VH-VL binders against o60602r691to836. Designs and how they scored, part 1

All scores and structures are predictions.

Target 1, 146 residues: o60602r691to836
Amino acid sequence: YKYDAYLCFSSKDFTWVQNALLKHLDTQYSDQNRFNLCFEERDFVPGENRIANIQDAIWNSRKIVCLVSRHFLRDGWCLEAFSYAQGRCLSDLNSALIMVVVGSLSQYQLMKHQSIRGFVQKQQYLRWPEDLQDVGWFLHKLSQQI
Positions, changes and structure headers below are counted from each chain's first letter, unless a header gives other numbers; Kabat numbers aren't used for antibody chains.
F, E and O are the ipSAE of ESMFold2-Fast, ESMFold2 and OpenDDE, as the mean of both directions, binder to target and target to binder. V2 is 0.75 times the mean of E and O plus 0.25 times the DockQ between their complexes.
[cut] stands for letters that were removed.

## First folded at step 1 (VH-VL; framework fv_tafolecimab)

Design t01
Fold by ESMFold2-Fast, scan of step 1:
Structure t01 (fold): chain C 146 residues (1-146), chain A 120 residues (1-120), chain B 106 residues (1-106)
Amino acid sequence: as target 1 above (146 residues)
Amino acid sequence: QLQLQESGPGLVKPSETLSLTCTVSGGSISSSSYYWSWIRQPPGKGLEWIGSIYYSGSTYYNPSLKSRVTISVDTSKNQFSLKLSSVTAADTAVYYCARGYSSRWYFDYWGQGTLVTVSS
Amino acid sequence: EIVLTQSPATLSLSPGERATLSCRASQSVSSYLAWYQQKPGQAPRLLIYDASNRATGIPARFSGSGSGTDFTLTISSLEPEDFAVYYCQQYNNWPTFGGGTKVEIK
């Protein structure tokens, strides 16, 4: 694979994602970091079809990490990417998709979305910690799954 | 064969610091594959993870104990140590050191355990 | 923290019988679950990791299954040395252990 993981998140969350994850995980932010990550703001090709870029990122990454916030759930492209990643997991018979819930979304709110309902019902997702002291542990755990 | 052995005082007074050392033999502590961990078990009760350390010095602690716990590693002695401050009777337990995998924190080798009683 | 609930608390069986032990997590732990055996006065011994992988030296009569929140340890035919306390442990977050199931001779 070209990338260790594709990070799929809403553009409205970019500043938070950059500070919370990219600076700690992505090799282009620091040579101390472990992963060669792909994300839209840096790695997508300008002028190309957006769905083609999303599909390319999903198929060229070992893992797909979806950061599911309230903004993610209101973004049609994010939901489409999640659905496409699920299709790849079924095709490859592997667990390439990692769902991370960010913020105070309830299980009821998550269950309203058909594209993610299966993951929510099986409780196959991680929650970003509310306590800042737990963030280091969470990043270590996420790193183990990538 | 890999062996882990706990050592330290079996009796600690309330409010003092509990200090234990784990000596690793038959294998190197300086391995990227493993974390080195402390787990305790109060008499008649279940297991509680205290914390883990990587040979680089990176530590991870149980949130309920984090303010009182310090784990350190001495790669030259092939040892790692636990300090638990401000002990009370609730800290009376058998203390185990154990090896965990860096990719998955389950524990494949355990020391025999050492009973630490907190009593005046 | 992720809470693990083991049931039953005590399981009274005879040698040769099948033992089925349950471990339920308060939230998904994917397949990041291990099982341990502990005999009185001894350290825990790893039996199963990643829900279903048998550890080195563990007899084939021990098997693990499950994913997400519902996990089972099965001992197909109890031997005398299998009467012990069994603990599950998750590592999808900081490690937590279940309360244990005591398998005792009837």
Scores: ipSAE 0.000, ipTM 0.503, lowest interface PAE 16.9, mean pLDDT 85

Design t04
Fold by ESMFold2-Fast, scan of step 1:
Structure t04 (fold): chain C 146 residues (1-146), chain A 121 residues (1-121), chain B 106 residues (1-106)
Amino acid sequence: as target 1 above (146 residues)
Amino acid sequence: QLQLQESGPGLVKPSETLSLTCTVSGGSISSSSYYWSWIRQPPGKGLEWIGSIYYSGSTYYNPSLKSRVTISVDTSKNQFSLKLSSVTAADTAVYYCARLEGYSYGAFDIWGQGTLVTVSS
Amino acid sequence: EIVLTQSPATLSLSPGERATLSCRASQSVSSYLAWYQQKPGQAPRLLIYDASNRATGIPARFSGSGSGTDFTLTISSLEPEDFAVYYCQQRSNWYTFGGGTKVEIK
């Protein structure tokens, strides 16, 4: 795989993702970080069809990490990427898709979206900690799944 | 309306630690959508981001200043603070606290009035 | 480090004229660029975020455009209160500001 993980998130969350996750995990932010990550803002090809870029990112990454926020749930391209990643999991018979819920989203809000409902019903997701003393441990846990 | 106000000594001697506090009023510092930031401006020069803190303590520092900077937050007092160690004349600047919107546009949308800190013997 | 270069350093214009300010990034920042206005003795004020979105309360005469490495702030018709220093800021890799453009009365 070209990338250890494709990080799928709403562009409206980019500042948070950069601070909370990319600076701690992505090798291009620090040589002490562990993973070669792919994300739209840096790695997608300008002028190419968005769906082609998403498909390329999903097939060229070992894992797909979706950061599911309120903005993610309102972004049709994010939900499309989630659905496409689910299709790859079925095709490859592996657990390539990692769902991380961020912010104070209720079970009710998550269940409204058909694309993620199965993951929610099976409780197959991680929740970003509200207690920030737990963030380091959470990043270690996430790293174990990538 | 949410307001930010800087406070702390306006004079610091070379080699000492610069210490400032920002008080948040009209809203809670305990918000998952925002980071709380320090930005400085030397006289007649441009803006330099120092660092930001999330309400439970996660910090992000300008790499150029990282070894000298500590930012802390006190959610019970609705305040966050900056400590900059081993100061020199180059650290003379107006220091601003500002709110950084983290989930959305990543811009500093609310600023304190700023406080001038002079490093001089 | 992403370096933002603002040009020109100074614009000397009269009220009613159009101002066009440029900000160039050393590498792509996508649309993750904001613009600020700073008047003497005051804190900066957010004008534009994500390249083209006006912040709340900002007059329609202010508009932003661009993506990637080339960005523009336009003031369609300068009012007396618009004579100030303007800074661009990126959020693609940490947070850095441009050197500023001073818009002054001719």
Scores: ipSAE 0.006, ipTM 0.535, lowest interface PAE 14.0, mean pLDDT 86

Design t05
Fold by ESMFold2-Fast, scan of step 1:
Structure t05 (fold): chain C 146 residues (1-146), chain A 124 residues (1-124), chain B 106 residues (1-106)
Amino acid sequence: as target 1 above (146 residues)
Amino acid sequence: QLQLQESGPGLVKPSETLSLTCTVSGGSISSGGYYWSWIRQPPGKGLEWIGSIYYSGSTYYNPSLKSRVTISVDTSKNQFSLKLSSVTAADTAVYYCARGPYYDFWSGYSFDYWGQGTLVTVSS
Amino acid sequence: EIVLTQSPATLSLSPGERATLSCRASQSVSSYLAWYQQKPGQAPRLLIYDASNRATGIPARFSGSGSGTDFTLTISSLEPEDFAVYYCQQYGSSPTFGGGTKVEIK
């Protein structure tokens, strides 16, 4: 694959994602980081159809990491990207989709969304740690899933 | 060859601030990929992680010590420093600086290079 | 915090014997566990990380195993330089160390 992972997140979360994840994982932020990551704000082609960019990112990445926040759940493009990633997993018969829940979203709130309900019901998601001291260990754990 | 060397006062009075510096030689703190850490060992007891810093200034502290600990980095001097405030006799220990953790090649919070340690006694 | 309990506290053996050291965590740490050796007056030395991976330069007689809450460090045949204190350390949460096992000459 061209990318180790495609990071799918709401543009409203970009500042947080950049500081919490990209600066620690993405090789283009530091040559000491481990992964060649793809995300919309940097890697999508200006002037191309957005759905074509999403599909290209999904098919050219080994893993798809969805950062599910309140903003993600209100973003139709994020939910469509999640659905396309699930479609690829079904087509390839491989578990390429990693769901990470960010913030204090309850299981009840998550289960209101048809696109992600299956993952929520099966407890097939990681939670971003509330204790900031656990963030380093969480990043190590996430890195092993990628 | 990478070497770490602790320095600072070996005696601190109760209620004052313990200050130590680690000087790194044979490698650069700003080479990236590694955090730089402080670990202590009270006489006759086991090891306790104090905290870690990345060359960008990002820190992680032991929750039990977080209110008293500040770790800082000076990349121009290739040093990082520990300040522990409001010390008591319970803070008497050998203090080590160490390299680690890092995330390359599936390594986690492991400490692979250590200074020789410096004894800090808290006494009036 | 996650508490690590090492057993036995002291292990008395002769050179050439096998040493088996245990480390138990109060809750699961997956495979996020390291082992260190410490000799009197010296800093600890990393032996094993991620439960079973030998650190650079560590002899093959040292091996680690386990996952979750139960971990073992094995020294297949003790050399004179192996008589030391051994500590386990977890990083499944904020790092904590065990109380240590002293391996001493019988």
Scores: ipSAE 0.000, ipTM 0.502, lowest interface PAE 16.3, mean pLDDT 84

Design t06
Fold by ESMFold2-Fast, scan of step 1:
Structure t06 (fold): chain C 146 residues (1-146), chain A 124 residues (1-124), chain B 106 residues (1-106)
Amino acid sequence: as target 1 above (146 residues)
Amino acid sequence: QLQLQESGPGLVKPSETLSLTCTVSGGSISSSSYYWSWIRQPPGKGLEWIGSIYYSGSTYYNPSLKSRVTISVDTSKNQFSLKLSSVTAADTAVYYCARQTYYYGSGRYPFDYWGQGTLVTVSS
Amino acid sequence: EIVLTQSPATLSLSPGERATLSCRASQSVSSYLAWYQQKPGQAPRLLIYDASNRATGIPARFSGSGSGTDFTLTISSLEPEDFAVYYCQQYNNWPTFGGGTKVEIK
């Protein structure tokens, strides 16, 4: 794989993702970080079809990490990327796609979306900690799954 | 041992606001693992969910009661409270507070711990 | 809202008999269905969650089954303390409860 993980998130969450995740995980933000990550804002090819870029990111990454926020659920491209990632590899389905719920989304709100409902029903997701003191532990745990 | 205890006036006048508090002991309300809920049971009738709150202040309300209900949390006192405005005789019920499991890496669960319940009668 | 219909409303049985209680949802709730026991003057007690998982401390004689819209609570051999009202509850949408089934001594 070209990338350790593809981070799929809504562009409206980019500032938060950069500060919470990319600065701590991505080698291009610090040579002390562990992972070679792919994300749209930096790594997608300008002028190419967006679906082609998403498909390329998914197929060239060992893991796909979807940061499911309220913005993500309102973004058709994010939901399509999630659906495509689910179909990528049958043998890797339970480990290749990592769903991380961000913010105060209830199980009821998550269950409204057909594309993620299966993951919610199987309880195959992580929840970003509400307590800032738990963020370091969470990043360590997430890193072990990548 | 986790214990939930309801408290508040047992008698409320029509048109006024019903106010109840649930005190949690033996466990912390400031946990990402749980929602804290209010359920009521009118005499001789079944159970009706009123609403739930997360320790961050996020709330979910029964749509039929949403215009009249407010749930709040006070993490410093390990308590959460219910206010139901514009009460009528139809709001006479035993009110329960309960814990609802909702956490990381697992799905949302039903109400796993309940308070004893407190009867609130709406009458003049 | 999702409406839960419990049947029968009342079930009259003797100790040692099997009790079978039904809960039907107006639309699919997947497996997000719980069962509670309530005795007079007491709060409900969780028996079963996720349709078939027995809650901690609940005796093996209690079992749940079903998915989608049709669910069953079975008590394999009634003990005297099992005569109570039983409620089903879904959590696939905002929580709703069934009308209850009263299991009474014959």
Scores: ipSAE 0.000, ipTM 0.491, lowest interface PAE 15.4, mean pLDDT 83

Design t08
Fold by ESMFold2-Fast, scan of step 1:
Structure t08 (fold): chain C 146 residues (1-146), chain A 120 residues (1-120), chain B 106 residues (1-106)
Amino acid sequence: as target 1 above (146 residues)
Amino acid sequence: QLQLQESGPGLVKPSETLSLTCTVSGGSISSSSYYWSWIRQPPGKGLEWIGSIYHSGSTYYNPSLKSRVTISVDTSKNQFSLKLSSVTAADTAVYYCARVFRGSYYFDYWGQGTLVTVSS
Amino acid sequence: EIVLTQSPATLSLSPGERATLSCRASQSVSSYLAWYQQKPGQAPRLLIYDASNRATGIPARFSGSGSGTDFTLTISSLEPEDFAVYYCQQYNNWPTFGGGTKVEIK
């Protein structure tokens, strides 16, 4: 794989993702970090078809981490990326796809989206902690799954 | 126009290895968008996916067949091949090669199929 | 493995009638479902992918619907060439096919 993980999130969440996640996990932000990550804002090729970039990221990454926020659920490309990642999980039942729910989204709100419904029904997702004291523990746990 | 063509022996003895080759013409096997697959159909029965290969050599196998299946690719010849070991009468089937869309994994182009009979 | 159950096993109809074919998955496959047509002695032909998208060259009388576990293939008005076996296939996991529905002339 070219990347340890592809990080899929809404561009509207970028500032939060950069501060909460990328600065702590991505080797390009610090040589003390553990993973070579792929994400749209840095790694997608300008001028290429967005679907081609998404598919390329999914198939060249060992894991796909989808940060499912309110903004993610309103972004058609994020939902398509989630669907493509599920297709890739075809032979990897220990899930190449890691779903992380961010913010105060109810199970009911997540169930409205057919591409996500299966993960929600099987409770195959992690929740970003509401208590900021638990963030370090959560990042450690997420790192073990990548 | 993309075409896939299966070739190989139509008769294999029990306990031996079934070997088939698929030749791709009218398109390149070296494509980031597609996997190349083997699917079989026993006479009068339904379809069973055997496995798929990417041009890099990465393979995905049906778990029920994984211990007996090897799929390989030769990008210079625009071909990919199936080996199924330790065959029995249950492996008698029409064998198809097919192209699969990598992102969604449906089969959009199929070869005509080749019947392989396992008998002594 | 995800098991796909197709019903009915055989559907006997006349040309001009509407055909409705069902495919049920043992667990959710989202919209990752395709439909194929197979005529005797021929390879399967892709009709529908992602539950509802027609493949290139497929007539408008063929339509797919559904999501999750329950899917339907509809042929609005059967033509003589439509009498064939139809298979559904999921790709939310390693691909599996349904047992098929044979659409035959009554």
Scores: ipSAE 0.006, ipTM 0.511, lowest interface PAE 15.4, mean pLDDT 85

Design t11
Fold by ESMFold2-Fast, scan of step 1:
Structure t11 (fold): chain C 146 residues (1-146), chain A 121 residues (1-121), chain B 106 residues (1-106)
Amino acid sequence: as target 1 above (146 residues)
Amino acid sequence: QLQLQESGPGLVKPSETLSLTCTVSGGSISSSSYYWSWIRQPPGKGLEWIGSIYYSGSTYYNPSLKSRVTISVDTSKNQFSLKLSSVTAADTAVYYCARDLYSSGWSFDYWGQGTLVTVSS
Amino acid sequence: EIVLTQSPATLSLSPGERATLSCRASQSVSSYLAWYQQKPGQAPRLLIYDASNRATGIPARFSGSGSGTDFTLTISSLEPEDFAVYYCQQYGSSPTFGGGTKVEIK
């Protein structure tokens, strides 16, 4: 695998993702960090072929981490990436997809989305903590799954 | 331009099944970006969501109507349909079909012009 | 089900005046709230979604605000074509609509 994980998130969440997650996990932000991560804003090839970039990121990463926020659920590209990652998991017979719910989202909002529904029903997701005191433990737990 | 058009009988007898079809033109119903929905409005009253369908056949129904409602989709005809069983006078309403953005929740951005269905013997 | 209460039921104003319409939810809907305009004999028209985002083609005089349980639709200066019934709708759970506010000419 070229990358330890592909981080899939809405571009509207980028500033939050950079501060909350990338600065603590991605080796390009600090040599003390643990993972070689791929994400659209830095690693995608400039141009008009977004689907090919998403597919390449998914196939070249050991894990796919989807940061499912309200913005993610409103981004058709993010939802397609989630569906594509599920397809890879079925093809490779491995559990490569990690779903992280960010922010206050009701089960009804999550269940509306066909591509996500199975993960929600089986409770196969992590929830980003609302309490800042728990963020360190959450990052440790996420790191163990990557 | 996207257009939604309701069709079906304007009169239904009590206890029978109300059946309506929405024809989508100017856009594909087989889009992963949209749900397709039915909303009704009794004369002089407000709006009530009936249910929604995704092109794959996945359905969501108003809990108060769930036992009587079936929504189906025919992607080859670019249509989706509503069946509401065991109708009473309380089901008399203008019935709208509408599109909602899959990724933005149940906000309805395009509507048909509506069709009045009267339940009367 | 989540119940939406709109107030006032009727708002009588003149062109050029500011209209402020309220929508209150029986429990939090976060920002999953939309506003619609409906004229007699017509289908509703989406004005605002996600509490504050203007739908495509909607004039800047329409604005939405609020979160949780309290929401407001503001029309900064009423035009003749703005006299209509306005509905709020939540999608934090199964979709429900408010009872409507009729904005009528004074």
Scores: ipSAE 0.006, ipTM 0.531, lowest interface PAE 14.1, mean pLDDT 84

Design t12
Fold by ESMFold2-Fast, scan of step 1:
Structure t12 (fold): chain C 146 residues (1-146), chain A 125 residues (1-125), chain B 106 residues (1-106)
Amino acid sequence: as target 1 above (146 residues)
Amino acid sequence: QLQLQESGPGLVKPSETLSLTCTVSGGSISSGGYYWSWIRQPPGKGLEWIGSIYYSGSTYYNPSLKSRVTISVDTSKNQFSLKLSSVTAADTAVYYCARTYYDILTGYRDAFDIWGQGTLVTVSS
Amino acid sequence: EIVLTQSPATLSLSPGERATLSCRASQSVSSYLAWYQQKPGQAPRLLIYDASNRATGIPARFSGSGSGTDFTLTISSLEPEDFAVYYCQQYNNWPTFGGGTKVEIK
């Protein structure tokens, strides 16, 4: 694989994702980080078809990490990427999709979205911790799944 | 109440390594999941960010300084440290350690909410 | 690197007057802009983050505005303790600071 993981998130969450995840995980932010990551803001080709970039990112990454926030759930492209990643998991007969829920989204709110409902019912997802003391442990756990 | 305090030699010879330590008191360096940072200010000039470290040991550095900078953390001593190699007169500055701002809903800002008092390091022979 | 240009370099005013400080970025930083106050011999103090949000404990007379490349810090009525150097800082890329504006007594 070209990338250890593709991070799929809403552009409205970019500042948070950069500070909370990319600086801790992505080798281009620090030589001590573990993963060669792909994300739209840096790695997608300007001017190319967006769906083609999403598909390429999904097939060229060992894992797909979706950061599901309220912004993600309002973003049609994020939901399409989630659906496409589920399709790859079915095709490959393995679990390449890692879902991380960010903020105070209830399981009921997640279940409202047809694109993620089946995954929520069949798979366990990770929840970004509400307690700051648990953030370091969470990043370690996420790293183990990537 | 969380406090940060810089310590280390105030005078370093050209070509040698500048070494500073920041001691965190009034709270645990690991308990909040914060990044811890080094910023410097040459006499009469503005501020320059050097780099930041997470309590797990993950670092990111100013690209212009990356080849010379190492930041490390020692959670058992509640400290983090800066090493800057091959120093010249241009590295003369007040060095600050600081905590990077974190909001639980919106994540990290590379803004600095708690600062040490600063320590002057002069590079001269 | 993103360059921040602060103007004026020095602002001479009397207590009670309004201070308006400008910060211009060489490229868009969205709203990822902070303001700091620094008094002689002291570390900087965070005043504003995300262009307009006051940090904890910062008086209401301090306000920030702007987005993209043009930002303003306003002190509605200067108190004696407000005469200091003010720095802007962006975090849309690796952190960089402006050159500072000195607010001095006229």
Scores: ipSAE 0.006, ipTM 0.520, lowest interface PAE 14.7, mean pLDDT 84

## First folded at step 4 (VH-VL; framework fv_tafolecimab)

Design s27
Fold by ESMFold2-Fast, scan of step 4:
Formats: structure tokens, sequence, C-alpha cells
Structure s27 (fold): chain C 146 residues (1-146), chain A 119 residues (1-119), chain B 106 residues (1-106)
């Protein structure tokens, strides 16, 4: 795989993702970080078809980490990326998709999209901790799954 | 200016399928920002959510109605539709179409259309 | 199904008075509660979302409060156009509505 993980998130969440995840996990932010990550804002090819970039990111990454926020659930590209990643998991017969719920989302919000609904019903997702003291442990736990 | 307009037969016979269409004007159903919903209100009673749809075709239905409900979307016509099968007199209600925004609350509503189920 | 209980069923008041409407949920809905106003022959109108946020165009006299299972809609000083039926709605799981409170002129 070209990347350890593709980080799929809404562009509206970029500042939070950069501070919470990229600065602690991505090798291009620090030599002390563990993972070679792919994300749209830095790694997608300008002028190429967006769906082609998403598909390439998904197939060239060992894991796909979807940061499911309110903004993610209102972003058609994010929802398509989630569905496509789920399709790859079925093709590979492998557990490549990691769903992380961020922020205060109701069960109704999570259940509205068919692909996400399946993950919620099976409780196959991680929830970003509300308590700042738990963030370090959560990042360790997430790192073990990547 | 966003407007939603319900249309379809106002009278349906018991055991038949109730079919309604919502036409959206002044906004696009193809926006990823919104879900589109059906809500009903029997005469003199409160509101009941039927289901919601995203422009991609993803749906979520009220569990009590799920076996009888189909919601579909036609982005080329900027419309979404409700089919409710095997109707009875209990399905007599004003049917509203609505947009979901403000954290998945219903921010814009059609005027409603009365559907009476009788023989 | 989350059941929402609104009280009182009918509230009789005069213009200029303060109205306080209650909505109680059968289980915690966090802050995922909205209030709607419905006038005879009209569709409901969103007033308040996420317990306390006023929807666009809604006058400042409308305010919402509460979390968990107990919620309140307050109209600080009733105007003639405020006499209507008010419904609460939760979206913690699939949407359900309360039975409504009718605010009528005394």
Amino acid sequence: as target 1 above (146 residues)
Amino acid sequence: QLQLQESGPGLVKPSETLSLTCTVSGGSISSGDYYWSWIRQPPGKGLEWIGSIYYSGSTYYNPSLKSRVTISVDTSKNQFSLKLSSVTAADTAVYYCAREDYGDYFDYWGQGTLVTVSS
Amino acid sequence: EIVLTQSPATLSLSPGERATLSCRASQSVSSYLAWYQQKPGQAPRLLIYDASNRATGIPARFSGSGSGTDFTLTISSLEPEDFAVYYCQQRYNWPTFGGGTKVEIK
C-alpha cells in the first residue's frame, strides 16, 4: 500500500482534524509520528476527477479512516467515499474501514445513511472522547487499528 | 425562495397504495446539505414522521411504517415521492413534505395535502 | 419509540402574558429537541432547534431551555399571532412529536 491510511473527513472539519489527528499521527507533520497518511487537502491531484482521486486513495491505503461528524453526514462526497470503502472491504474480505464518530451526533443522524446505519447497528465504530484526558489513550487505540 | 408542493390523489380505497409527490422549487434536491421527509397528521391529531431520503437514494423509515413505506427521489425533476401500501382508514391524514436542516429538524414544509382513505 | 408528553394540553392566556410550555421525554434525548408552531390550516413552523437555538426569523420573545428529559418553551409576552398549537419533537433516535399544547386567548 502507498499509504498506511486514507483519512476521509469533511473539509469543514479540516482545522480540527489537523490539530487533533494529523499533528500527532502523520509523518509529514513530525518525524516522530508513525503513519504515512493520505488526505484530500494535501494529497489529491489538482485537475483530476474527484471520484477518481477518492477511489485511488481508497485502493492505495491499507486502512480507510472516516471521521464521521455532522459535516461529514451532510457531504455527498464523504458519504460516497464511505460507501466505496465499504465496497472495497467486501471485495478484499478484509476489515479496512475504520469509522470514528466525532462530536455530538444523535442515533438518528447516524442511521440516515444505509452504509453508516450498518456500522452503527453492529456497533462497529469508535467514538472520539469528550474528555481531553482520554484523547492520548484514544490515539493509541486508533493507532493499533491502523 | 424555497417552496415545497405536495400532489397526488386525495382519495384512496382501502388496501390500495397511497402515492404522493413533492415538487421542490427555489432549491436543489441534489444538495448534500439536506434530507427530504414526509410527515403526516390525522385530522385533529398530532404529527407523525414517515421517513426521510437523501438525494443519493438512501432512506430511513419510521419503524412502525417501514414494511409499507417506500420513498424515492428523482433529482432530474427535483421531486421526491411517497408510496404507502395496504392503506386503511387509519392512514387518513394531511400529508406534508419537508426539508431537514438545522441539525436534522424540519425547517421548510409544503402546505400539506389531505388524503382520505374510504371506499 | 421515545414518547414526548406535553403539558398543559391547553393554556388560556391574554395578550401580553408570559406563556410557559413543558415537554417531557420518556428517556434522555440530550439536547436534540425542537419546537414547532402550527396555526389552523397551516403547516408547522420551526421555532427552536437543539433545545435553545432560535430558528431564522423567529422573534426574540420565543426561547427554549432544558436538556435530557425536561424541556420548556417560553413566550415572554404573547402577541395576537402567537395563539396557536405548539409541538415539541425529538431526533435522538427516529423523530417523534409530542401531543401538542394549544395556546388560546382567554
Scores: ipSAE 0.493, ipTM 0.817, lowest interface PAE 2.4, mean pLDDT 90

Design s28
Fold by ESMFold2-Fast, scan of step 4:
Structure s28 (fold): chain C 146 residues (1-146), chain A 119 residues (1-119), chain B 106 residues (1-106)
Amino acid sequence: as target 1 above (146 residues)
Amino acid sequence: QLQLQESGPGLVKPSETLSLTCTVSGGSISSGDYYWSWIRQPPGKGLEWIGSIYYSGSTYYNPSLKSRVTISVDTSKNQFSLKLSSVTAADTAVYYCAREDYGDYFDYWGQGTLVTVSS
Amino acid sequence: EIVLTQSPATLSLSPGERATLSCRASQSVSSYLAWYQQKPGQAPRLLIYDASNRATGIPARFSGSGSGTDFTLTISSLEPEDFAVYYCQQRDNWPTFGGGTKVEIK
C-alpha cells in the first residue's frame, strides 16, 4: 500500500481534522508521528477527475478512515467515497473501512444514509470523545486499528 | 416563505395504491440540509411517520410500513411523492408532507389532505 | 421502536394557569426530543426541539426540559389559543410520536 490510511472528511471540517488528527498521526506534520496518510486537500492531483482521485486513494491505502460529521453527511462526495470504500471491503472480505463519528449525531441521522446504515446497525464505528481528556486515549485506540 | 402543498385523490379503493404528491414552493428540495417527509394521522388518532427522502433519492421508511411504501423525489419539479400499496380501511387518514430539518424534526408542514379508503 | 408515553391524556385547566405535560421514552433518547402543538383541523406546529430549544416564532411561555427518558413541556400561563393537543416526538431512532395530551378548558 502507498498509504497507511486514506482520511476521508468534509472540507468544512479540514481545520478541525488538521488540529485534532493530522498533527498527531501524519508523518508529514511531524517525524514523530506514525502514519503516512492520504487526504484530498494535500494529496489529490489538481485537474484530475475527483472520482478517480477518490478511487485511487481508497485502493492505495491499507485502511480508509471516514470522519462522519454533520458536514460529512451533507457532502455527496464524502458519501460516495464511503460507499466506494464499503465496496472495497466487500471485494476484499476485510475490515479496511474505519468509521469515526464526530459530534453529537443521533442514530437516526446516521441511519438515514443507506451506505452508513449497515455500519450503525452492526455498531461497527468509533465515536470521537466529547471529553477533551479522553482524546489522547482515543487517538491511541484509533492508531491500533490503522 | 416556504410552503408545502399535498395533492392527489381523496378516495382510494381497498387493495389499490394510494398516490400523493407534495409541491414545495418558496424553497428548494435540492438542499443538503433537509429531508422531505410524509406523516399521517387517522381521524381522531395520533401522528405516524411514514418515511423521508433526501434530494439524491435516498429514503428511510417506517419499518411497520416499509413493504408497502415508496417515496420518490423530482427535483426538476420541486416535488416529492408517496405511494402506499395494498390499502385497507386502516390507511384512512389525513396525510401531511413536511420538511425534516437538520435536527430531524418537522419544522414546516403542508395543510394535510384527507384520504379515505372505501369502496 | 422507541415508545413515547404522554401523561396525562387530558389536562383540564383555565386560562392563566400553568400547564405541565410529561413525555416518557421506553429507552434513553438523550436530548433528541421535540414537542408539537396541533389545533383542530390544522397541521402540527413545532414548538420545542432538542428538549429545550424554542422553535422560531414560538412564544416564551412555552419551555421544554428533560433528558434521557423523562421530558416535560411547560406552558407558564395558558392563553386561549393554547388549548390544543400536544405531541412529543423522538429522533434518536426512526421518528415516533407520543399518544398526545389534550389541553382543554376546565
Scores: ipSAE 0.041, ipTM 0.650, lowest interface PAE 6.4, mean pLDDT 87

